# VHH binders against UPF0145 protein MJ1413: the designs that were tried, part 15

Target 1, 103 residues: UPF0145 protein MJ1413, of Methanocaldococcus jannaschii (q58808)
Amino acid sequence: MGGMITTTTPYIEGKKIIKYLGFVHGVASVYVTVKYYEDVKDAYERALRESEDTALIRMVDNAKKLGANAIIGINSNYAMVGEKGDMIMVGIYGTAVVVEEDG
Short names: E, the ipSAE of ESMFold2; O, the ipSAE of OpenDDE; V2, 0.75 times the mean of E and O plus 0.25 times the DockQ between their complexes.

## First folded at step 12 (VHH; framework vhh_7pa5_2)

Design m5 (from e3 with S99L; at its last fold request DockQ between E and O 0.75; V2 from the best seeds 0.72)
Fold by OpenDDE, fold request of step 14:
Structure m5 (fold): chain B 103 residues (1-103), chain A 119 residues (1-119)
Amino acid sequence: as target 1 above (103 residues)
Amino acid sequence: QVQLVESGGGMVQPGGSLRLSCAASGFTFDDYSMSWVRRAPGKGPEWVSYISSSGGDTIYADSVKGRFTISRDNAKNTLYLQMNSLKPEDTALYYCARLYRYGWEYDYWGQGTQVTVSS
């Protein structure tokens, strides 16, 4: 993937926002499975990481489609979903922007 | 040490097919999401496809949707890219890349395998 600045902050030090492109997000869900060599805690943490990976890639891809070179104000949340609560869902969202060097 | 070794590249005519493989070692393969990235001459890296650590989710660049299929065999520590309906613009050095655990970037790349599509 091309360069994309990602931050949880509303601004990027040394950069100025020249264009706001809008809200971007990625969502992913993963079934929690416990492998024979791990405990339940590790299984859930692994599923969370996997969901985060996918959600993040989706968000970044969406931002790139808008012509962004940065995503600011990134936040995320997660929830256990499904009738059995065996699926973890992660949402990652931010604002796609175009930044340039601040003189 | 982490190693990624791509193979399966070659020269094919437009409309042809190739299947790339990436052999991973030196880390717990099924803990990491993976991607294929390509670099064409004179161009920057282009993300091609993503697959989550378990293989449950796949994502494709618009340029390859419907033509490429990413997959993985975690028991074999291997990543695959099935490329069908190849076009000249698919010509590039293809890398497998490990997604960085703390970001969207990639912390390890293979040396790449060359794919050339030409009549």
Scores: ipSAE 0.877, ipTM 0.934, lowest interface PAE 0.5, mean pLDDT 94
Fold by ESMFold2, fold request of step 14:
Structure m5 (fold): chain B 103 residues (1-103), chain A 119 residues (1-119)
Amino acid sequence: as target 1 above (103 residues)
Amino acid sequence: QVQLVESGGGMVQPGGSLRLSCAASGFTFDDYSMSWVRRAPGKGPEWVSYISSSGGDTIYADSVKGRFTISRDNAKNTLYLQMNSLKPEDTALYYCARLYRYGWEYDYWGQGTQVTVSS
């Protein structure tokens, strides 16, 4: 699949930034559910990964709408939320850009 | 070995419906988020839809929103795409794709199932 280049760094080696399209983000929240006979630690890790996956796709979709082919400076924030602190909220964000080969 | 097998494609007239299935094996299916991706003749790949590992979140490309429905049955290790109000522009090879754990890309996808929308 040809896709969006994503990185936590401010630049992509071998590419040059030709346009800055702005801030993009995605947010997701997932309840932690413990399967029968499952370690609670595994349930939290699974919920976190699910939240990250959803937040990532939302951010990438938003970047595509701006015409980006890359997102740089990606970072994330996490919070436990919900009435009993039983929901993981994830925010993923970065800067949408257009890059091309550097040479 | 991880295996994804798409089925349910075919030829249909504009306005018709098809339901695609993707049978998954060789991994713990409900640990992974999944997407449908399509490749139209002479075009690059286009992301179609996403469903989270539990099925709790779904996301659609603007081009299919309101017409397509992604779903999964984690007990049967199967991913689905219900495609309604099909248009000639939906003609493509449709792939079931697994989101890579902690990677920002897909690591496995199947052979695809052809959907052709024409009179």
Scores: ipSAE 0.531, ipTM 0.809, lowest interface PAE 1.7, mean pLDDT 89
ESMFold2, look of step 12: ipSAE 0.515; ipTM 0.788
ESMFold2 (binder alone), look of step 12: mean pLDDT 87; pTM 0.880
OpenDDE, look of step 12: ipSAE 0.870; ipTM 0.931
ESMFold2, fold request of step 14: ipSAE 0.460, 0.517; ipTM 0.780, 0.803
ESMFold2 (binder alone), fold request of step 14: mean pLDDT 88, 87, 88; pTM 0.884, 0.880, 0.882
OpenDDE, fold request of step 14: ipSAE 0.862, 0.877; ipTM 0.930, 0.938

## First folded at step 13 (VHH; framework vhh_7pa5_2)

Design r1 (from m3 with E105L; at its last look DockQ between E and O 0.73; V2 from the best seeds 0.00; counts 0 for: pae E 2.5 > 2)
Fold by ESMFold2, look of step 13:
Structure r1 (fold): chain B 103 residues (1-103), chain A 119 residues (1-119)
Amino acid sequence: as target 1 above (103 residues)
Amino acid sequence: QVQLVESGGGMVQPGGSLRLSCAASGFTFDDYSMSWVRRAPGKGPEWVSYISSSGGDTIYADSVKGRFTISRDNAKNTLYLQMNSLKPEDTALYYCARRYRYGWLYDYWGQGTQVTVSS
């Protein structure tokens, strides 16, 4: 978190990659729960955001365990699952790296 | 206006316990994931723990796993951190922080509550 650079690009401007530590991944799934008087679209958005938040923190935590200070090439996948399409599953992934100033 | 107010800090002996609270106001608390972050002397900010908006998922820094428990009461708009088996290295100013709704950042922070663990 503070001190972990995250980016969707394959590199970080002004930094060079010293070490590739490998694939890192975070996954979360949340049932969509519609609150009383809530618009259904808001319930889906809230569940998606909750899943994304949790998945992202899990990925960053996994990268820290590898000794990374950055994650590059971040991408995500999501699926609506369950018999009624009532669960959002999110996977966020990237490449854990160590970077230093490009000097 | 968004406000986050931490409380429950103090001095405690090694091995002791404290429970921190964070009172939230000015926003729909149960729409947001929350974290505790601490700043120790001589170190930059360190993430401590995370809890999802519903409270269904919790994640801890390795340094506090098994000793700290994050929780929330969405009916009372309050975030908690139960800290057990406290060590001198837990001495820090502890902040509650709200996750930015549409990105990887925190958009609101409290003023912090001091925890001091001394022999």
Scores: ipSAE 0.393, ipTM 0.747, lowest interface PAE 2.5, mean pLDDT 89
Fold by OpenDDE, look of step 13:
Structure r1 (fold): chain B 103 residues (1-103), chain A 119 residues (1-119)
Amino acid sequence: as target 1 above (103 residues)
Amino acid sequence: QVQLVESGGGMVQPGGSLRLSCAASGFTFDDYSMSWVRRAPGKGPEWVSYISSSGGDTIYADSVKGRFTISRDNAKNTLYLQMNSLKPEDTALYYCARRYRYGWLYDYWGQGTQVTVSS
């Protein structure tokens, strides 16, 4: 997506923030399904990766809509949900900003 | 080695349809989320659509919502993009791209397939 910079840090080395656009986030949930060739652990890890990936693209898309070229201070959380604990929910969030070269 | 090969592009009139395919090889296809990205003349790359590894989630750019449909056949290691109601502004080189597993990146891209929408 058009060179979106993503970082968990509040700053980007070599860049300065010229505009704060606000809070952005993405959320995704995926059912854990166990394939015949994998164990339960692998199935959960796979579901987690899928949830993270989907949550991330949603957050980045939201940032892009605001006119951002970077997201700083990115963090995430996850939870096991569902009556059987068979769904992984991931939330990813950060601050959408506009940065430019510093100096 | 990881390989992505796009096909299905061509020239169509406005309102027409195309179906793009991306053949994947060299990796476990169903472990990776995939995206379509396009580059129009004189413009930077634009994200078009996303599909999760299992195919359970799909996401679209606002510019193509309601017109494009992303899908995948994990048994055939193939990614698809059905494009309906095409517009001149959809003219671009279309890439399939593999999402990097550990962050916001695309680690592999195809060579692209050209889509031209013109009267």
Scores: ipSAE 0.754, ipTM 0.887, lowest interface PAE 0.7, mean pLDDT 94
ESMFold2 (binder alone), look of step 13: mean pLDDT 87; pTM 0.881

Design r2 (from m3 with Y100T; at its last look DockQ between E and O 0.71; V2 from the best seeds 0.00; counts 0 for: pae E 2.004 > 2)
Fold by OpenDDE, look of step 13:
Structure r2 (fold): chain B 103 residues (1-103), chain A 119 residues (1-119)
Amino acid sequence: as target 1 above (103 residues)
Amino acid sequence: QVQLVESGGGMVQPGGSLRLSCAASGFTFDDYSMSWVRRAPGKGPEWVSYISSSGGDTIYADSVKGRFTISRDNAKNTLYLQMNSLKPEDTALYYCARRTRYGWEYDYWGQGTQVTVSS
């Protein structure tokens, strides 16, 4: 999925937005596996990283399907879910766009 | 040092199967999500498949869904790609790629293994 520009900003310096393709997002959830780690916090941090990574790939893939070469205004949120609070859910979202060199 | 070494490529007829392997070393394998990426002649790199660090999530490009299966054995520090129902358009150099912990990009690649599908 090379060639995709990702940013949390609404603009990309040196680039001009020539088309807005719309909202894109990715969601992922990962169970926290404590038994393999010495500290509970390590297990949660790892689960968070894994869910973030998966969610990001899904968002970028969705953007590529729209013909985007950039995603702007990227943001994310997360929640602890599950009856035991042992699952981390992450959502990543942004706006898929087509940009060209400005100038 | 981080090292990724692909193997298992070869020449097969359309409809055939191959199983690629990627041996990882020099880093904590189960801390990183991994991907397969391929480059066909005259084309840019194409993402093929993704697997999360634990192996709990897998994602596939539409072009390979239902035909390819990504997996990993974290105990053996090895990434796999089972490729079934191969097509001529699957012909490419296949790379094992480590995803960076921050962002969607890859920070390390193997040398690649050649897959050729031809009658």
Scores: ipSAE 0.705, ipTM 0.864, lowest interface PAE 0.8, mean pLDDT 93
Fold by ESMFold2, look of step 13:
Structure r2 (fold): chain B 103 residues (1-103), chain A 119 residues (1-119)
Amino acid sequence: as target 1 above (103 residues)
Amino acid sequence: QVQLVESGGGMVQPGGSLRLSCAASGFTFDDYSMSWVRRAPGKGPEWVSYISSSGGDTIYADSVKGRFTISRDNAKNTLYLQMNSLKPEDTALYYCARRTRYGWEYDYWGQGTQVTVSS
């Protein structure tokens, strides 16, 4: 058992990179909606988390299609977008690689 | 007490359909994105599908696209997987999994429901 290794670092200690498979990313956006009796700042934080989760899954899915077992150098950005600035968009990206045990 | 309870599995012939349910309790269901993960005999876990916390975004593994539909009813705290055009390769123990809010991992899993597709 185990999954795709994901890290913000450019290398994984104890592993060596045997293939570079390329740039991968995932993007997601959601409208910020305020629930009944909800604090507005909680609504924005929830929308950000939802966008991040979806973007991460999309990036990992794209990396799997390339045959990766790891993604290194992961970074993210976000923006408020939409006609009224009421949508949060998240982009997450990294380098898809194949790693194996080092030594 | 976080609980995830899968149901709806069974034996079907190839081409058949099943609808899996996952009843969630003990947490605020609509704060969490969810996935279905399956484990076939002799194989490790295989991610099947994902749905965002609001239900606004869905993602499918290539092996199930066009045949499976993930959905959720946040008012009933229930996750679903509609499985159509079932194939013998879909035979597996199917788990409902909750994504942690702080990373990539799944922090709670159900007990699983068995799906068997054979003639």
Scores: ipSAE 0.494, ipTM 0.795, lowest interface PAE 2.0, mean pLDDT 90
ESMFold2 (binder alone), look of step 13: mean pLDDT 88; pTM 0.881

Design r3 (from m5 with Y100K; at its last look DockQ between E and O 0.83; V2 from the best seeds 0.71)
Fold by OpenDDE, look of step 13:
Structure r3 (fold): chain B 103 residues (1-103), chain A 119 residues (1-119)
Amino acid sequence: as target 1 above (103 residues)
Amino acid sequence: QVQLVESGGGMVQPGGSLRLSCAASGFTFDDYSMSWVRRAPGKGPEWVSYISSSGGDTIYADSVKGRFTISRDNAKNTLYLQMNSLKPEDTALYYCARLKRYGWEYDYWGQGTQVTVSS
């Protein structure tokens, strides 16, 4: 995964976009599990972090497969799903690009 | 202090198997997603496999899919990589790496364990 520049902005300071490779994204869902030593709030926060981790790795992997060295305009969404609302889904998405030094 | 210590590497013939371990300490292991990353001679680091903090999700590089299995035992603070059907191109120093709390990068790495696949 090394060498991938990630940003929420449409540009990267000091870099020039030389190729747009397209939309990339990753999605993950995690059940909320409450450990015996924590409250429900902490359990949901852990589940959110875990789903974010997985979604991010999937997006970066997809970008690498396209030959990207950067992902711009990154954004994310999340939702509580399941009959009991006990699952967190996270989607992370951006645009895979190839950048070079601008100068 | 955060510490990651890899073990289980060695020399095997093509088609052989190895099982790597990574002992973690100095942090709450089950709060962090982990990965294996390898560096072959003359090449940059290559991500190999990812496992989420609870172990519920695993992801593999295309180059190792179907051959490698990542797992973890959170009770033992240990990360594993079962490597089957090894190929010469799997020869590398294998690192255990902790994923940052927010981001795709890794904030801590072990010293690595050498895997050599040769006939």
Scores: ipSAE 0.885, ipTM 0.943, lowest interface PAE 0.5, mean pLDDT 94
Fold by ESMFold2, look of step 13:
Structure r3 (fold): chain B 103 residues (1-103), chain A 119 residues (1-119)
Amino acid sequence: as target 1 above (103 residues)
Amino acid sequence: QVQLVESGGGMVQPGGSLRLSCAASGFTFDDYSMSWVRRAPGKGPEWVSYISSSGGDTIYADSVKGRFTISRDNAKNTLYLQMNSLKPEDTALYYCARLKRYGWEYDYWGQGTQVTVSS
């Protein structure tokens, strides 16, 4: 989703924060499915990637709805869920802000 | 060589429907989340819809919710966009876009297929 700056730090070099728009979050969960040709560990890594992709896009979409052009202080949490540990859940969060050029 | 080829565009009257297709080759299609992005004449790109690599999750821009449906067939390496209740403001060049691994930036785009909604 072009135009949204994302960072784990509380600021963006060369930019100043002119508005704080609040907490934003994206969550996703994916069952691990092993393909015929695939090592099991590769299936888990692919499911993790899928969960991260979806969680990130959800967070960015939520930030855009608030009018943000950046998200700062991004962090994430992961959980294996389900009776056999066969679902990967990812939460990604941060603070939605509006930034402009510093100076 | 990564290749994304869109098709299915055309001219249609307001209220009409079109189905776009995107044929993917040169990469493991089901490892990648995909999006449709559009560019209206003289404007920058506007994200339309997202589908996760398995097809298990979909997300839509507010402007198209309830009218457009994204889908994929991983066995055929094809991405789709069903567009219903088309409006003149949907007129744009529509691109199939691949999401980079570990990010939300797109690294490959097709040539685009033109959708024109006019009476």
Scores: ipSAE 0.449, ipTM 0.772, lowest interface PAE 2.0, mean pLDDT 89
ESMFold2 (binder alone), look of step 13: mean pLDDT 90; pTM 0.904

Design r4 (from m3 with R101S; at its last look DockQ between E and O 0.70; V2 from the best seeds 0.00; counts 0 for: pae E 2.04 > 2)
Fold by ESMFold2, look of step 13:
Structure r4 (fold): chain B 103 residues (1-103), chain A 119 residues (1-119)
Amino acid sequence: as target 1 above (103 residues)
Amino acid sequence: QVQLVESGGGMVQPGGSLRLSCAASGFTFDDYSMSWVRRAPGKGPEWVSYISSSGGDTIYADSVKGRFTISRDNAKNTLYLQMNSLKPEDTALYYCARRYSYGWEYDYWGQGTQVTVSS
């Protein structure tokens, strides 16, 4: 997201971490909507992808506000939520850092 | 086969407005979240705004928050960026970009539309 390095690993090979800026998190929830004649499992997969996309962008945006250029140790979790269990909620989190820029 | 075509760029005075469009074809548009990304001369890409596949969630970079509005019309397979209160620093080539399926990057974007805000 505009030069933000994102990784599930605790470090980025070839780059030094010069600041640890803290925990960052992004969350999103989307109702599952089934299109006419659509397979229900496709609707669930689409909702999951939508939630993941939004949660990721929210986490990255939060990291940028802290002055980060990278997020390490990224992990995610999801849950079916809502009154009828018809929403997919995704949380994505990691550690916002500043890494050395070599170019 | 995936095609994204941006339009609506041009030259405007500071404080002016433009509306960018992105025509999508070759894929099921409403299955994908979309972003606007811009490149100023000599700089790398800068993410501008995001809209979820349904249009239910929007997110903006701090530099454009309150001035730009992203929207989509899934019936017309079109993404929009309404740009108000334009500043010289908004001068850039603007791309619409499709989110990579199950990834954290973009897999397709167009050729871009130039926005120039004269000083």
Scores: ipSAE 0.447, ipTM 0.758, lowest interface PAE 2.0, mean pLDDT 88
Fold by OpenDDE, look of step 13:
Structure r4 (fold): chain B 103 residues (1-103), chain A 119 residues (1-119)
Amino acid sequence: as target 1 above (103 residues)
Amino acid sequence: QVQLVESGGGMVQPGGSLRLSCAASGFTFDDYSMSWVRRAPGKGPEWVSYISSSGGDTIYADSVKGRFTISRDNAKNTLYLQMNSLKPEDTALYYCARRYSYGWEYDYWGQGTQVTVSS
C-alpha cells in the first residue's frame, strides 16, 4: 500500500488538499498470551503492538478504497476488554484525502 | 542482518496454483507483522495480503480475496502465500515485506519472486 501519506497533523507541508473523502478507521483486537512470557508486561505490549499494526492496515486499506493518497489527523485509542481483561482493542482513525503538490 | 528471501514463483496457466515462501532471518520473526506486495509490469507496488505477528489476523486486497491465503510458521521463520485460481492480472514480481514497528509501511523487502500467469 505504497504511496499513502499518513500523518497526525491536519495538513501536509508542501501538499494541497484537493478533496476530502471522509472518515476512515481500522479496528483490531488481540488476546494477550501471557504463558509465553516471563513478564506479563511483555505479553501486553506485544498484544498492543500487534493490534495497532492490524488496525493501521485496515484503516489504510479503507482509505485506498476511497481513492485516497493521504490520511490526515490520525489518532488512536485502545481499551482492555474481556471478562478477564485479557484482550486489547485498538482503534485508529483519520480523514482520507487527496493531496497534490502545492505550487 | 535482516534478510527476506522469496521463492516458489514460476509460470502457470490461468486457473493454476502456486505457493510462495519467504524465508526470514536476522530478526525475531514472530515480533513482526508481514505482508506480500506485488509489482506488475508498468504498474506501481500493490499490497496483496497482510498477516499479524502471531498469525491471528489476516487481511487481503479485494483483488485476491477468496483466491489467496497468507500464512506463517513462526517456528520456521517462514511466510507463505498460497495462490489459487490464478489470473493473468496476477502476473507480477511478488515481494515479502516486513512491517516497520514504529510507523507506516515496510522497512525490509526481499528480492522478489516472479509469478507469470499466461495461457
Scores: ipSAE 0.577, ipTM 0.825, lowest interface PAE 1.0, mean pLDDT 93
ESMFold2 (binder alone), look of step 13: mean pLDDT 86; pTM 0.864

Design r5 (from e3 with S99G Y102W W104Y; at its last look DockQ between E and O 0.08; V2 from the best seeds 0.00; counts 0 for: pae E 12.4 > 2, placed apart)
Fold by ESMFold2, look of step 13:
Structure r5 (fold): chain B 103 residues (1-103), chain A 119 residues (1-119)
Amino acid sequence: as target 1 above (103 residues)
Amino acid sequence: QVQLVESGGGMVQPGGSLRLSCAASGFTFDDYSMSWVRRAPGKGPEWVSYISSSGGDTIYADSVKGRFTISRDNAKNTLYLQMNSLKPEDTALYYCARGYRWGYEYDYWGQGTQVTVSS
């Protein structure tokens, strides 16, 4: 993960937060494409994973630009969008921070 | 347009319970995550709890974990905070806050409801 610590909790075990750099966000949207012999459920799950990966990368990149070495309080949002509801949109966000060893 | 109205505060003895409510109007409640934030006298705002727009994710500050329960009823446009085992340290003005854009950033706040734990 390029040396960026990510967590959904407000702290990182063994680390102390020394600076709060602010909100960071990553967004992605992908179409659901059903492949030959593929169950529709599997197509939706694959698109979701792809959206999540892209959104996460974008969020991490934005955090690095702020000088962060960790992102805390990460959460995400998912939506089916598009004219036919055939796009999955994922937003991932958190708080960019600088941490150091605690003890 | 957007309105958030807290209620359910009051005076309670240590160890007691209260249930706070927040009535939301003027927006699509289901689209937004919500938080409870409190402000004790002479202190800055302290985040208490978070719930995702669907109610699928809840997050609590360590000081209240195991004692407080956040919930929402999206059919009634209402946010709740069940507060058990109350301590004098919980005395504060409690606000419900709408956090949709950027999560944990709040664009609207209610007027607050006072919780006082007498000892």
Scores: ipSAE 0.008, ipTM 0.128, lowest interface PAE 12.4, mean pLDDT 83
Fold by OpenDDE, look of step 13:
Formats: sequence, C-alpha cells, structure tokens
Structure r5 (fold): chain B 103 residues (1-103), chain A 119 residues (1-119)
Amino acid sequence: as target 1 above (103 residues)
Amino acid sequence: QVQLVESGGGMVQPGGSLRLSCAASGFTFDDYSMSWVRRAPGKGPEWVSYISSSGGDTIYADSVKGRFTISRDNAKNTLYLQMNSLKPEDTALYYCARGYRWGYEYDYWGQGTQVTVSS
C-alpha cells in the first residue's frame, strides 16, 4: 500500500496527530482446508494467516480512502464460525489519522 | 533466496490489453499473499491489487476495478495480472510484491516490468 504507518499504540514516536479521520476496519473469512494437510493445526494456522492478511489490506485501503497516512491503536480479534466451525473470521480495526513530523 | 521476476509488460494503445506474469521462487508460494504495485513517473508506489495465499480473495484499487484481474497458479508459483481497457494513467513500472503478514508493506519485490499506454 505504501505511505501508511501502522501501530498498536495510540501515538507514534516523533509524529504529531493533526487530524482524526475515524474508525477503520477490515474483515475477512477463510475456510479451513484440512484435506490438504496431515496436521489439522497447520490448516487452521494457515487459514488464520490468510484471513489476517486479507483483513489487514482491507483496513489499510479504507484508511487511505479517508486520506490517512497512519492507523493507530490497531487491534484484532477472530472467531471460529460456520456450522462445522470450519471458517475463521478475523477483524482488524484501528483509528485512521493524519500525522506530521513533530518538530 | 527469494526471487520475483515480472514479465509481460510493453507498449499498448489506450483501450488495449496486457497480461503480466510474476514467477516466484525461493519460498513456499502458496503460504503468502501477493500484490501488484506500480510506480508511475514522478509518483510514489501505488498498490494495484491483492490476492490471498489460496487465491480465495482478491482486492483491487478503485482506479483499476472492473479493468484488472489478479490471479495466481500456486502449482506454477506464478502470479498474474490481466489488464484490460488500459488508460494512459496506467503507465507505470509494475512490481510483483510478496505480502508480509501484519505489515501492509512487502518484504520482497521484483525488478518490475514496464507498462506504457500511449496513442
């Protein structure tokens, strides 16, 4: 994406927040494909990573649309969903802001 | 070592089409999300399209939605970008980029392939 600072902290060292643009988030759901892996743990871990990647890019894209150059206070959660519990849902969220050098 | 090698670029007239390819090696391709990123003259890098590791999800920048299609063949370790209805503003060096988890940035890029759209 480029040009986006991402952090779990409410501040960015050396930067000043000059505008708060609002809440941003990304969500993704991925089926766990157990049949391709002997170890079920691997299948779930890969599904989790894939859903995280997709959720992240969606959040960052949403932030860029707002004119943000940073997302602060980033957090995430996940859940097993589906009738068989074979889908992983991940949500990533934060606050889109505009920062500048604190000088 | 990780390698990404783009190909398929060239010069086309507005409204034309190109298909880019990216050959990946040196890592487990299907474990990583991939993206196309472009750099136009005098501009910074612009994200173009994303595809998840399995190929189950694709995402596009608004500027290319409806015109570009990202895909991958994990058996061939190859990433693709079908570009239709090309515009002059699509002129750029196009990079294949490997996704870095929890980083919207990418840890590896190819050398890029030049796409020029001009009458």
Scores: ipSAE 0.750, ipTM 0.883, lowest interface PAE 0.7, mean pLDDT 92
ESMFold2 (binder alone), look of step 13: mean pLDDT 86; pTM 0.867

Design r6 (from m5 with Y100T E105M; at its last look DockQ between E and O 0.03; V2 from the best seeds 0.00; counts 0 for: pae E 11.4 > 2, framework grips, placed apart)
Fold by ESMFold2, look of step 13:
Structure r6 (fold): chain B 103 residues (1-103), chain A 119 residues (1-119)
Amino acid sequence: as target 1 above (103 residues)
Amino acid sequence: QVQLVESGGGMVQPGGSLRLSCAASGFTFDDYSMSWVRRAPGKGPEWVSYISSSGGDTIYADSVKGRFTISRDNAKNTLYLQMNSLKPEDTALYYCARLTRYGWMYDYWGQGTQVTVSS
């Protein structure tokens, strides 16, 4: 997502926040699929990683629509859903901001 | 046990309206912000709308702004989504989701209610 700074902290060292653009979300889901010869643990970890990456990209896209060049205070969580508990849903959020060089 | 149950989905023509409900139980509903999230066929989840715990603040995805209205009735433990001017692109499984009390993370989703917009 070229140029978008993402962080879990409330500010970015060496930059100052010049505009607060508001709350932004990203959500993703993936079915857990166990591949041939794969440990079940590895399948869940791969699904979690992919859903987190996808949710982050979606949040960044939403922040771009607000005119942001950074997202601060990023946090995430997930739930297992579906008839067999075999789908992972991940929600990611943060505060979209505009930053510039400090000084 | 925390439980979220969506209802009110169905089949409608383009330009039609539906009102979705989400019945909440097993927790103090008015302590939590809530969202609607939808999943279209063959696509990943898309956030639709957010409402604060009191109902005083609402936020919408650009794709639904001006057409959808999120609301809640804290006395009835129920979240709503009024959907007007429906388009085929709105066809999806719609979920309500609970945000955690002190973070902006989702910790519970319902099973979803299907909305189909077709001629």
Scores: ipSAE 0.005, ipTM 0.239, lowest interface PAE 11.4, mean pLDDT 82
Fold by OpenDDE, look of step 13:
Structure r6 (fold): chain B 103 residues (1-103), chain A 119 residues (1-119)
Amino acid sequence: as target 1 above (103 residues)
Amino acid sequence: QVQLVESGGGMVQPGGSLRLSCAASGFTFDDYSMSWVRRAPGKGPEWVSYISSSGGDTIYADSVKGRFTISRDNAKNTLYLQMNSLKPEDTALYYCARLTRYGWMYDYWGQGTQVTVSS
């Protein structure tokens, strides 16, 4: 994603962390839209994927603002929100770092 | 064979009203839940409203809630959509669609009736 290294691991193979820049996160919410040709469960899964993508982009942007070239220890959470559970909220978070080649 | 035929569409000014009908045949109408679905120009299909087989339960998309009313006459094998306070964004091809008996999926839909809201 624009040169940003993203991983769920606390380290990146072949790289050395030279600076910790801090906590970064992205959050997104999407209403579930049902298409006439799909099952309701597929509509929810689609909304979840869209929310994840948006949240990830936002987290990466926040990391770039800090001068990071990598985000480590990435994790995510989601919730169904709205009065009728017709909205999906996703949060993605990690640690922004600066890495360089190790060797 | 299962058939769904929509009618009642047309052109109206903003704030106007239309009543859509869907004539069903080829199946036991009162055994199936029905929905209205619409497709606006340049957009994907959008679910509009749902009604249970008996007509006892109705659900509406937020975009039409308070303006549209779904109903059915099982004796006439007909589904209805009363559309009031129409807006330009309601412009679309409107389909009636049959839900499968035990799922939230559509197995049949009509050819659609065009609704155009324009000043």
Scores: ipSAE 0.034, ipTM 0.434, lowest interface PAE 3.4, mean pLDDT 89
ESMFold2 (binder alone), look of step 13: mean pLDDT 89; pTM 0.893

